# VH-VL binders against q8mxu4: the designs that were tried, part 17

Target 1, 107 residues: q8mxu4
Amino acid sequence: MCDRDDCASIASRCTGETIICAFVESITPPKIRDKTGTYELKCPFAEGFTMEIGDLFLFHFVFDGSSEKCTRLTPIPKMLAMVYEKLLKDLRKAKKEGKMIISPTAN
Below, E stands for the ipSAE of ESMFold2; O stands for the ipSAE of OpenDDE; V2 stands for 0.75 times the mean of E and O plus 0.25 times the DockQ between their complexes.

## First folded at step 7 (VH-VL; framework fv_satralizumab)

Design f03 (at its last look DockQ between E and O 0.53; V2 from the best seeds 0.00; counts 0 for: pae E 3.2 > 2)
Fold by ESMFold2, look of step 7:
Structure f03 (fold): chain C 107 residues (1-107), chain A 123 residues (1-123), chain B 107 residues (1-107)
Amino acid sequence: as target 1 above (107 residues)
Amino acid sequence: QVQLQESGPGLVKPSETLSLTCAVSGYSISSGYAWSWVRQPPGEGLEWIGFIYHSGSTNYNPSLQGRVTISRDNSKNTLYLQMNSLRAEDTAVYYCARDSGWYDFYSGYFDYWGEGTLVTVSS
Amino acid sequence: DIQMTQSPSSLSASVGDSVTITCQASQDIDDYLNWYQQKPGKAPELLIYYASNLETGVPSRFSGSGSGTDFTFTISSLEAEDAATYYCQQYDNLPLTFGQGTKVEIE
């Protein structure tokens, strides 16, 4: 499964692929924001998108060691921000209680 | 360099309406963040009053029983607090603060605060 | 409403001491917990947001930990300038609520 992070947890990520639901906070320098805080991207925003401060996206990141790449942006309606926050909150609660999460790519 | 400065009357009478102003500089109040009012009775703890999003949408602490209105004037970069039907228990230092809310979503931590203004409600 | 209970209400310690303040929420608030410092006659100042994230410019001797209902704030080596009242505050749900405060005095 592609992981799910927030602006707080991605700051320490070194490996794997992850998705963050976040608002654009600034374009120069590139920053995104969610309920957990602000993250300054170490990569440019993915090409081919028109974006504005205040837009909501799913940001797809790929990490190779400590280097990050922003491979895809998926624009989403702002009303879904609260849905994604709730889903991530539930995921964190499940991890704290030791509940397992089955990867969609596992066999 | 975001700075906030509260102002208003220092002494008001019970049953009257409190009107406070918060002048904001270094950031446009319509540019994304939310803005909160918080109060602190002398020698006591902090109580959140409410906030206004960049769009003008508001949320209030229900403990204040609908007595509060938060508004703004974007052209003056100024926030306002009105509190009706004042009581002695409303005596407090009143602060305005930048709220972590962004584009009408999320709220809850305050990274810039005004200096506060003391309001005394006394006959 | 989510009640936040701090302990202790007051403490005295010497410069160089490690001090710990606890904060308990009346329900699970995930990591949506902040810490503020307030010096006499001044506004509160944000130190820590999202349980453990240090605000920009805040000295590293300040730290926060915990999740769910139980949170801890630590000053690893107390300085004279740290004499203040410290507040926790939850932002999981409205209304936003604060702990009653912990006054830290220098002996």
Scores: ipSAE 0.723, ipTM 0.891, lowest interface PAE 1.1, mean pLDDT 90
Fold by OpenDDE, look of step 7:
Structure f03 (fold): chain C 107 residues (1-107), chain A 123 residues (1-123), chain B 107 residues (1-107)
Amino acid sequence: as target 1 above (107 residues)
Amino acid sequence: QVQLQESGPGLVKPSETLSLTCAVSGYSISSGYAWSWVRQPPGEGLEWIGFIYHSGSTNYNPSLQGRVTISRDNSKNTLYLQMNSLRAEDTAVYYCARDSGWYDFYSGYFDYWGEGTLVTVSS
Amino acid sequence: DIQMTQSPSSLSASVGDSVTITCQASQDIDDYLNWYQQKPGKAPELLIYYASNLETGVPSRFSGSGSGTDFTFTISSLEAEDAATYYCQQYDNLPLTFGQGTKVEIE
């Protein structure tokens, strides 16, 4: 398991899953950005999915130890960027303090 | 490569207005990031003044009590700092820097700095 | 405002020594902390961002660790060129604030 859920640390993640709230920085190549930095995705965005640079999404990533797989994209209103940053911060804190329930998915 | 270069009057009298410029090259200030001003009194630490996003939105340090205005000219790729009612305590080296901030929501680290320009406030 | 307190204010060490600087935040800033190096008459230079990420081009002898309120900056093997003042800086909340600095002198 890895503790981080942001762009700066996504490359160093272990196996498991995480949710990252980030802006679309670039479509080709696919890059996302949050407060911590930028990350170039290992695969292009799904075909048929409409997005623009600057759009905000929740990215659900699954890590197999070699690369990330984006399993779900949830659009978020841009004005909520800071709100979700706080939520994720609180989530990380809760995890560190052992206040989280056991995930049904393998980590 | 991103480069920043500050320029200013060097000497300003008390109560007068400071006007500084920061010429940016290697990156368009309207294309991304935030652009900050930071100052450092001689022999002292660093103080963040404020920044302007690539969109044009600004944020200022409340400690400056509304004396500061940051603006830009996209056609010249130049940043500006205006500070009113200067005091002796405003004597400092003034830096402009690129801020990792983006999309009008984030601010972070300064990855590129100008060389700084000394501003002395004296009668 | 978030206050950043560095320790020590100054230190002297020999080439080859390991040097450690600490930075304490007045509140939990997660990992939103950067470290800068400033040599006399020069602008600060970013060394580490987001607590532990080494900036591109920065020697590996520099490192950062910590989370929450307590952070550490380390030079594993001091070189003569490392004589400088080092600053921590938080970006968890505005206004952005810096530590008071730590002057590192080489004996």
Scores: ipSAE 0.654, ipTM 0.908, lowest interface PAE 1.0, mean pLDDT 91
ESMFold2 (binder alone), look of step 7: mean pLDDT 91; pTM 0.938
ESMFold2, look of step 8: ipSAE 0.353; ipTM 0.799
ESMFold2 (binder alone), look of step 8: mean pLDDT 91; pTM 0.940
OpenDDE, look of step 8: ipSAE 0.079; ipTM 0.772

Design f04 (at its last look DockQ between E and O 0.44; V2 from the best seeds 0.00; counts 0 for: pae O 2.2 > 2)
Fold by ESMFold2, look of step 7:
Structure f04 (fold): chain C 107 residues (1-107), chain A 123 residues (1-123), chain B 107 residues (1-107)
Amino acid sequence: as target 1 above (107 residues)
Amino acid sequence: QVQLQESGPGLVKPSETLSLTCAVSGYSISSGYAWSWVRQPPGEGLEWIGFIYHSGSTNYNPSLQGRVTISRDNSKNTLYLQMNSLRAEDTAVYYCARDSGWYEFYSGYFDYWGEGTLVTVSS
Amino acid sequence: DIQMTQSPSSLSASVGDSVTITCQASQDISDYLNWYQQKPGKAPELLIYYASNLETGVPSRFSGSGSGTDFTFTISSLEAEDAATYYCQQYDDLPLTFGQGTKVEIE
């Protein structure tokens, strides 16, 4: 599955696919932010969207070593910002405690 | 470069109302972030007073018992603090600061601070 | 309210020493913890945000670590100019609260 990041952790990513939930902070230069900080994009905002400062999106990123690509963004109602923040915290806590295991499904 | 500068009276009497201003330059206070007031009694630690979001929405420290109003004038890029019913315990250096809050969500770290202004409350 | 407790309340050290300050939160605050330096007669200055992120322009001898309730701030090689009071501050929930401070003196 695709990883999950925040503005702090995405800053050092160089490989893989990830999703972050963040607000648009600025268009020029392109910056996004969440509770963990601000991240300046190395790529232009995804084509085909009307974006305004203060909009909330899920940003899908693909990294191929040093190249950053925003392949998709999904508009999110602003009131869900803290819900996504809590979900990421819970996911990371579960991963740290070893509770994120693939278990057999019932037949 | 973002800069904040507090101003107001240095000496006030108990029961009076404190009025402080914070002039902001290098960033529009209506564009984003939250804008906080923080105080520090002489020789003591820091206490968050409250903030105002770029939108005008406010949050206050309940420890101040509803005595505080934070407001702004976007055309002057200026923040205001009003504190009623002053007591000797309100003697402190008062700072304004930019809060990393964003669009009425979050509150966070203070990346730019004013120089502070000392307010002494005494008879 | 989330209480923040720093240790020690003061310390003295020599130039070149490694100095460590701890900060304990009264409840889990994830990584939502900042560190500030305040020199005599000056406003506080942000050094570290989100537990471990160094603010722009802050010397690399400063670092932060920890998560949950226990956080550590380290100066790896003390300089004379680091004589100051250091504060931790949580931003998990309102009201925003600071530790009591740790005064660092140069011997």
Scores: ipSAE 0.552, ipTM 0.848, lowest interface PAE 1.7, mean pLDDT 88
Fold by OpenDDE, look of step 7:
Structure f04 (fold): chain C 107 residues (1-107), chain A 123 residues (1-123), chain B 107 residues (1-107)
Amino acid sequence: as target 1 above (107 residues)
Amino acid sequence: QVQLQESGPGLVKPSETLSLTCAVSGYSISSGYAWSWVRQPPGEGLEWIGFIYHSGSTNYNPSLQGRVTISRDNSKNTLYLQMNSLRAEDTAVYYCARDSGWYEFYSGYFDYWGEGTLVTVSS
Amino acid sequence: DIQMTQSPSSLSASVGDSVTITCQASQDISDYLNWYQQKPGKAPELLIYYASNLETGVPSRFSGSGSGTDFTFTISSLEAEDAATYYCQQYDDLPLTFGQGTKVEIE
């Protein structure tokens, strides 16, 4: 698994899964952004899914060693951006310290 | 390329109000990023004053809260810093800089800086 | 506020030497740390962002590493033009804060 949960870490293509809180920077091509930068998704956003530039989402990614797969997309109110950033940071720390006994899995 | 240029009075008396301007060229301040003011007393380190996001939202260093106002004029592509009740400790070189921050929830690195303008607070 | 402490405050080295500067944060700031170079009478210039990313145009002799609370800035082979004061800066939380600086002199 990757040691980070942000846009900059996606490019490293670690095996496992991660949750990233990021804004939609662009629809076509699909790009997301957080405080670590921008990442262009390998696949376009799902057809029929309504989103706008600036929308905030939780992205659940699964890495198979070759590419990332977005398995879940959860909309988040923009005002909670910092809350989720902090939450994910704390979660990452907890995992590193072995305090997390049950990790979210979405195969 | 992005360029920033500060300008100010150079000398300000104690208790008076400082007004600085930062002319930005090469990029529209309303199109993206955040725009910060940073100061440096002579021979000392750097202190972040605050910034204004491209959206117009502002954030200030609590150490200066109540004395500082950052504003902008999009039509002039110019940033402004106002600081009230100046004291000798406010003597510093004042810089404006572009902040990599995009949305109002975060800030980042300063990739473009002005040359700075010296402000001396003295009677 | 997050305090950033640099070590040493100053150092003197010869051309060709390897120089190392450390920066310690008062709390875990992940990798949200930047390094700047400031020459006398000039504005700071960004060298490293996100702890280890080299800014465009910056010589490869400059590097950064670390995460959490401890960070390192290295000049692998010092050049005369590297005489300057170097600053670390965190952006994990507001207010943004800088280290006190490290003055590098060339012997």
Scores: ipSAE 0.267, ipTM 0.824, lowest interface PAE 2.2, mean pLDDT 90
ESMFold2 (binder alone), look of step 7: mean pLDDT 91; pTM 0.938

Design f05 (at its last look DockQ between E and O 0.68; V2 from the best seeds 0.00; counts 0 for: grease 19.2 > 18.9)
Fold by OpenDDE, look of step 7:
Structure f05 (fold): chain C 107 residues (1-107), chain A 123 residues (1-123), chain B 107 residues (1-107)
Amino acid sequence: as target 1 above (107 residues)
Amino acid sequence: QVQLQESGPGLVKPSETLSLTCAVSGGSISSGYAWSWVRQPPGEGLEWIGFIYHSGSTNYNPSLQGRVTISRDNSKNTLYLQMNSLRAEDTAVYYCARDSGWYDFWSGYFDYWGEGTLVTVSS
Amino acid sequence: DIQMTQSPSSLSASVGDSVTITCQASQDISDYLNWYQQKPGKAPELLIYYASNLETGVPSRFSGSGSGTDFTFTISSLEAEDAATYYCQQYDNLPLTFGQGTKVEIE
């Protein structure tokens, strides 16, 4: 199971769902960035999303073992970047210690 | 590919002010990354000095006790380091580096470095 | 500040040998640990970021592992060109701090 919730872990194709807080690095191609690095999304950002480079979002990803699917995009004020970094750090720790269970795939 | 090149006076007297420049090429200094200065005394380890964010905000190592100012000129694509009240222990090779930080979110690894410039503090 | 302590300070090994360097943090830094290689008269070069991620272009003989406070850097099969000083660096909290370095000499 995936015990990380960051850009570097997306490529490992974990199963289940995760939330990643990341900045938009580029729109075309779609890239997001957090403290662990950069990840290029396999699919363009969904239509209807208004975003700019430098915007901060929570990305809800669902993994089926072969690819990631972004199911929800939530804008976050940039000033909260470090707060969410810490939250994700704590989440990773909790997962590693077996205190949390990876949610199953939504669909 | 991003390239960095430091320039400095080479020799500075104690109590004087050090001014260094870092010319960046192959990428814009305002591209969204943070940019750091790191120094290394001869035969010793590395010390992070500080960085400047995309927004222009800065963060400095508290060990430098407010003696440091990092700035940039976007039109010249140049990074600057100013350090006041130099001491003998400030003798070091000074590096500028691109920080992995993005839009004021610092990641904290340095993927591109300049060649460094030696600064000797001596009377 | 977070102190980073490397071990050993120096080592000598032969071509083909496996080399291991350790880095200990004074507090839990999660996986926010980088490794750099610095050859004499040159600037440091990033080899590994986020504890175990190889930088682009870095040979696979280099690897990193660990989390929390204890980290390991390994060269699986030493080559002559690997003679250098290696540094760990944490980026969990500011100020960014480096280990004191490990000098690797080739016999």
Scores: ipSAE 0.574, ipTM 0.893, lowest interface PAE 1.1, mean pLDDT 91
Fold by ESMFold2, look of step 7:
Structure f05 (fold): chain C 107 residues (1-107), chain A 123 residues (1-123), chain B 107 residues (1-107)
Amino acid sequence: as target 1 above (107 residues)
Amino acid sequence: QVQLQESGPGLVKPSETLSLTCAVSGGSISSGYAWSWVRQPPGEGLEWIGFIYHSGSTNYNPSLQGRVTISRDNSKNTLYLQMNSLRAEDTAVYYCARDSGWYDFWSGYFDYWGEGTLVTVSS
Amino acid sequence: DIQMTQSPSSLSASVGDSVTITCQASQDISDYLNWYQQKPGKAPELLIYYASNLETGVPSRFSGSGSGTDFTFTISSLEAEDAATYYCQQYDNLPLTFGQGTKVEIE
């Protein structure tokens, strides 16, 4: 249901819900990073959650025309960083070429 | 903010081992970034040598035929390049740079560079 | 290895001109392409990363575009201080590789 972004594409997002897989780069100011660059969060980190530099999360965002809201953080294992980057890259390539990849998951 | 400074011998002989240091200030080499070495023969283009990740894991350009070792000393905030079996073709300006690699993922773009140090290989 | 080919190898232009440099990759590199400026006797300086993202503090007259295999770097209104050699560099896959450079001279 949610869109997918990276640190480069989120910077220009104005509306919708999206997810970024990114590492914590700094706490003060709050910054995240991936292969595409760095993004400074305009919202505080989720209350009651401890983050360390180098942690990997899925960041859930909601944008209206003027504000960024950080609605959920999901910690994930660092080794999945490459998987998420590859999946997003492949999805964008397929959309650019006018193709749609349908691949059922296996257990 | 982050500053890098290379140092080492300016003139070395063929078959010897090159040893360069890169002093980093204004930031920590253990802060998550990767660190790369890049060289440039006089009047020519740029060649990536290799990098060292946050964990100490390294990758090298295969074109250098296994002659390169990159290491670091976190307590001195210093990076090292060693290149053995030097040849005249290794004459170049050698740069260290901060690499966009983060926590052992992706090497990429270089946002801070040292001033470079010229190494001449001649007998 | 991914080969990066720049065109032209050199050019001369007047202050105020629009200058365009192209970079072609030997295979699809998505948007994983950077541009550097190197002035004589100085280290390279990052101008653009991830094809089109301007590094902090870089003047807005510099821009990048393209994706896949074909990339363009533009200086919209050449200044005297822009006399330099410009390099593209891919980071889709190792080894990291640079274009051969484009020397820009002021007439």
Scores: ipSAE 0.603, ipTM 0.858, lowest interface PAE 1.4, mean pLDDT 88
ESMFold2 (binder alone), look of step 7: mean pLDDT 91; pTM 0.928
ESMFold2, look of step 9: ipSAE 0.532; ipTM 0.848
ESMFold2 (binder alone), look of step 9: mean pLDDT 91; pTM 0.926
OpenDDE, look of step 9: ipSAE 0.431; ipTM 0.870

## First folded at step 8 (VH-VL; framework fv_satralizumab)

Design g01 (at its last look DockQ between E and O 0.42; V2 from the best seeds 0.49)
Fold by ESMFold2, look of step 8:
Structure g01 (fold): chain C 107 residues (1-107), chain A 123 residues (1-123), chain B 107 residues (1-107)
Amino acid sequence: as target 1 above (107 residues)
Amino acid sequence: QVQLQESGPGLVKPSETLSLTCAVSGGSISSGYAWSWVRQPPGEGLEWIGFIYHSGSTNYNPSLQGRVTISRDNSKNTLYLQMNSLRAEDTAVYYCARDSGWYDFYSGYFDYWGEGTLVTVSS
Amino acid sequence: DIQMTQSPSSLSASVGDSVTITCQASQDIDDYLNWYQQKPGKAPELLIYYASNLETGVPSRFSGSGSGTDFTFTISSLEAEDAATYYCQQYDNLPLTFGQGTKVEIE
């Protein structure tokens, strides 16, 4: 299944697929940020969209032996930033307690 | 490198209004960051006063009882703090700081601080 | 408001010692916890954000750990320049709140 990460946790990821909800911090070099910190992408931003500093996206990544591939991004309205932050916070809490929080977008 | 410098009157009287200025250099206050004010009474701990987001939206510590206004002038790259109805317990070193908030979200940690300015409230 | 309680309030240690400071939050704050160093007459400086992330340029002898309500800050081998007051600070919810500080002195 596709994981969920933040800017802090993705820095240590070596394998798998994951999604980050984050703001664009910089285009050159490509950097994203969320409440946990900043992450510099090892891949270019996906093409085909007008992208500005301060935009919010879901970033889909695939890691193969520490090789990072940016496969997709989905624009998100900025006012949903706290909704996605709360979702990730609840997921972390459930993992710490051995529970899984189920939502309409859950696997 | 971003640098912040507070300035203000140093000595003010009770019931009057404090007005402080924070000059920012080496970066723009109109970047995506938020900007916070924090104070420290002499020999005591730190108290967050409030911040201003990229959009100009503000949040204040309720402990200050609505006496605070934070504003900015982007053309001067300057932040302002106004605090009304001063009391002796408002005596503190006042700091401005860059807040980790980004485009109106996720405020919370302060990576650049000014030197601080002592404000004494005394008759 | 989230109360942050540090322990101890002060300590003395020798150069080369390992020093540990704890910070307890009055409620679960996830990992939204920072550590600052303040030397006499100076502004605070950010050392650690998001519980364990070392700020750029901060020596590796500083570290942070913990989650939820209980957090630990460690100086693995104390140096003379580390004499300072250390503050934890939560950013889970507004108002942002600091611990009362821990003064570290060199013997």
Scores: ipSAE 0.770, ipTM 0.900, lowest interface PAE 0.9, mean pLDDT 90
Fold by OpenDDE, look of step 8:
Structure g01 (fold): chain C 107 residues (1-107), chain A 123 residues (1-123), chain B 107 residues (1-107)
Amino acid sequence: as target 1 above (107 residues)
Amino acid sequence: QVQLQESGPGLVKPSETLSLTCAVSGGSISSGYAWSWVRQPPGEGLEWIGFIYHSGSTNYNPSLQGRVTISRDNSKNTLYLQMNSLRAEDTAVYYCARDSGWYDFYSGYFDYWGEGTLVTVSS
Amino acid sequence: DIQMTQSPSSLSASVGDSVTITCQASQDIDDYLNWYQQKPGKAPELLIYYASNLETGVPSRFSGSGSGTDFTFTISSLEAEDAATYYCQQYDNLPLTFGQGTKVEIE
């Protein structure tokens, strides 16, 4: 499984699931960015969903060992960015320590 | 291109309050990014003082917590640093800098710096 | 706080030489490290961000590598204008902290 939950690590072929907090860098093509870099999404943003450059989201990705799927998109108020960054950091640590239960769908 | 210019009193007495300004041009302090103050004592390294985010939220170095206030005036596109109870150890060149992290409060790298302003604390 | 320790504190090299500076973090900071160049009487200038990304306009002779706790900054072919003090800086956790600096002198 992936040990990182950031944009720079998405392109690496991993298994399992991850949550990434990132902001929208561009809409077309769809790109997100965090403090590690930029990742271009393989799928466009959901139709009907209004977002602007700079909006913060939690992206839930599921990996099958060869590719990733964004299965969930959660908008995050900018004022809570620091909170979620810390939460993700803690989540990563928990995962490394084997304290995280993996979703059955993510294997 | 973003430009920053610090200004201050140059000399401050011990126990007094330091007030610095940072005039920003070529970009709006309210439209994005974070803005930091960093200081450097003569002949020494760099110390981060604190952030003010484009949202107005602030974060300070705990080493200076309680003595520092960072603020901004959007209408003047100016940043401010206030530091209370100055001591000799506060003598330093004070820089304002832009954090390159657009809407990422943790980008944490400074891509634009002011020239700095020397503040000497002496009786 | 995360302590950043640079090595060496100072060095002297000739034009054309390869120069390497190391930075060690007191804890794992992933890739959240930047490198700055500061010339006498001037403000620091960003050279490398995200451990290995070259800032726009920075010559390609500058590079960075590393992750976790150990990082390296390299000048592949030293030029006279590279005489300066170089600083690493972590942004994994607040407060942001800098290394003590490495003074590079040209022989």
Scores: ipSAE 0.265, ipTM 0.822, lowest interface PAE 2.0, mean pLDDT 89
ESMFold2 (binder alone), look of step 8: mean pLDDT 91; pTM 0.935

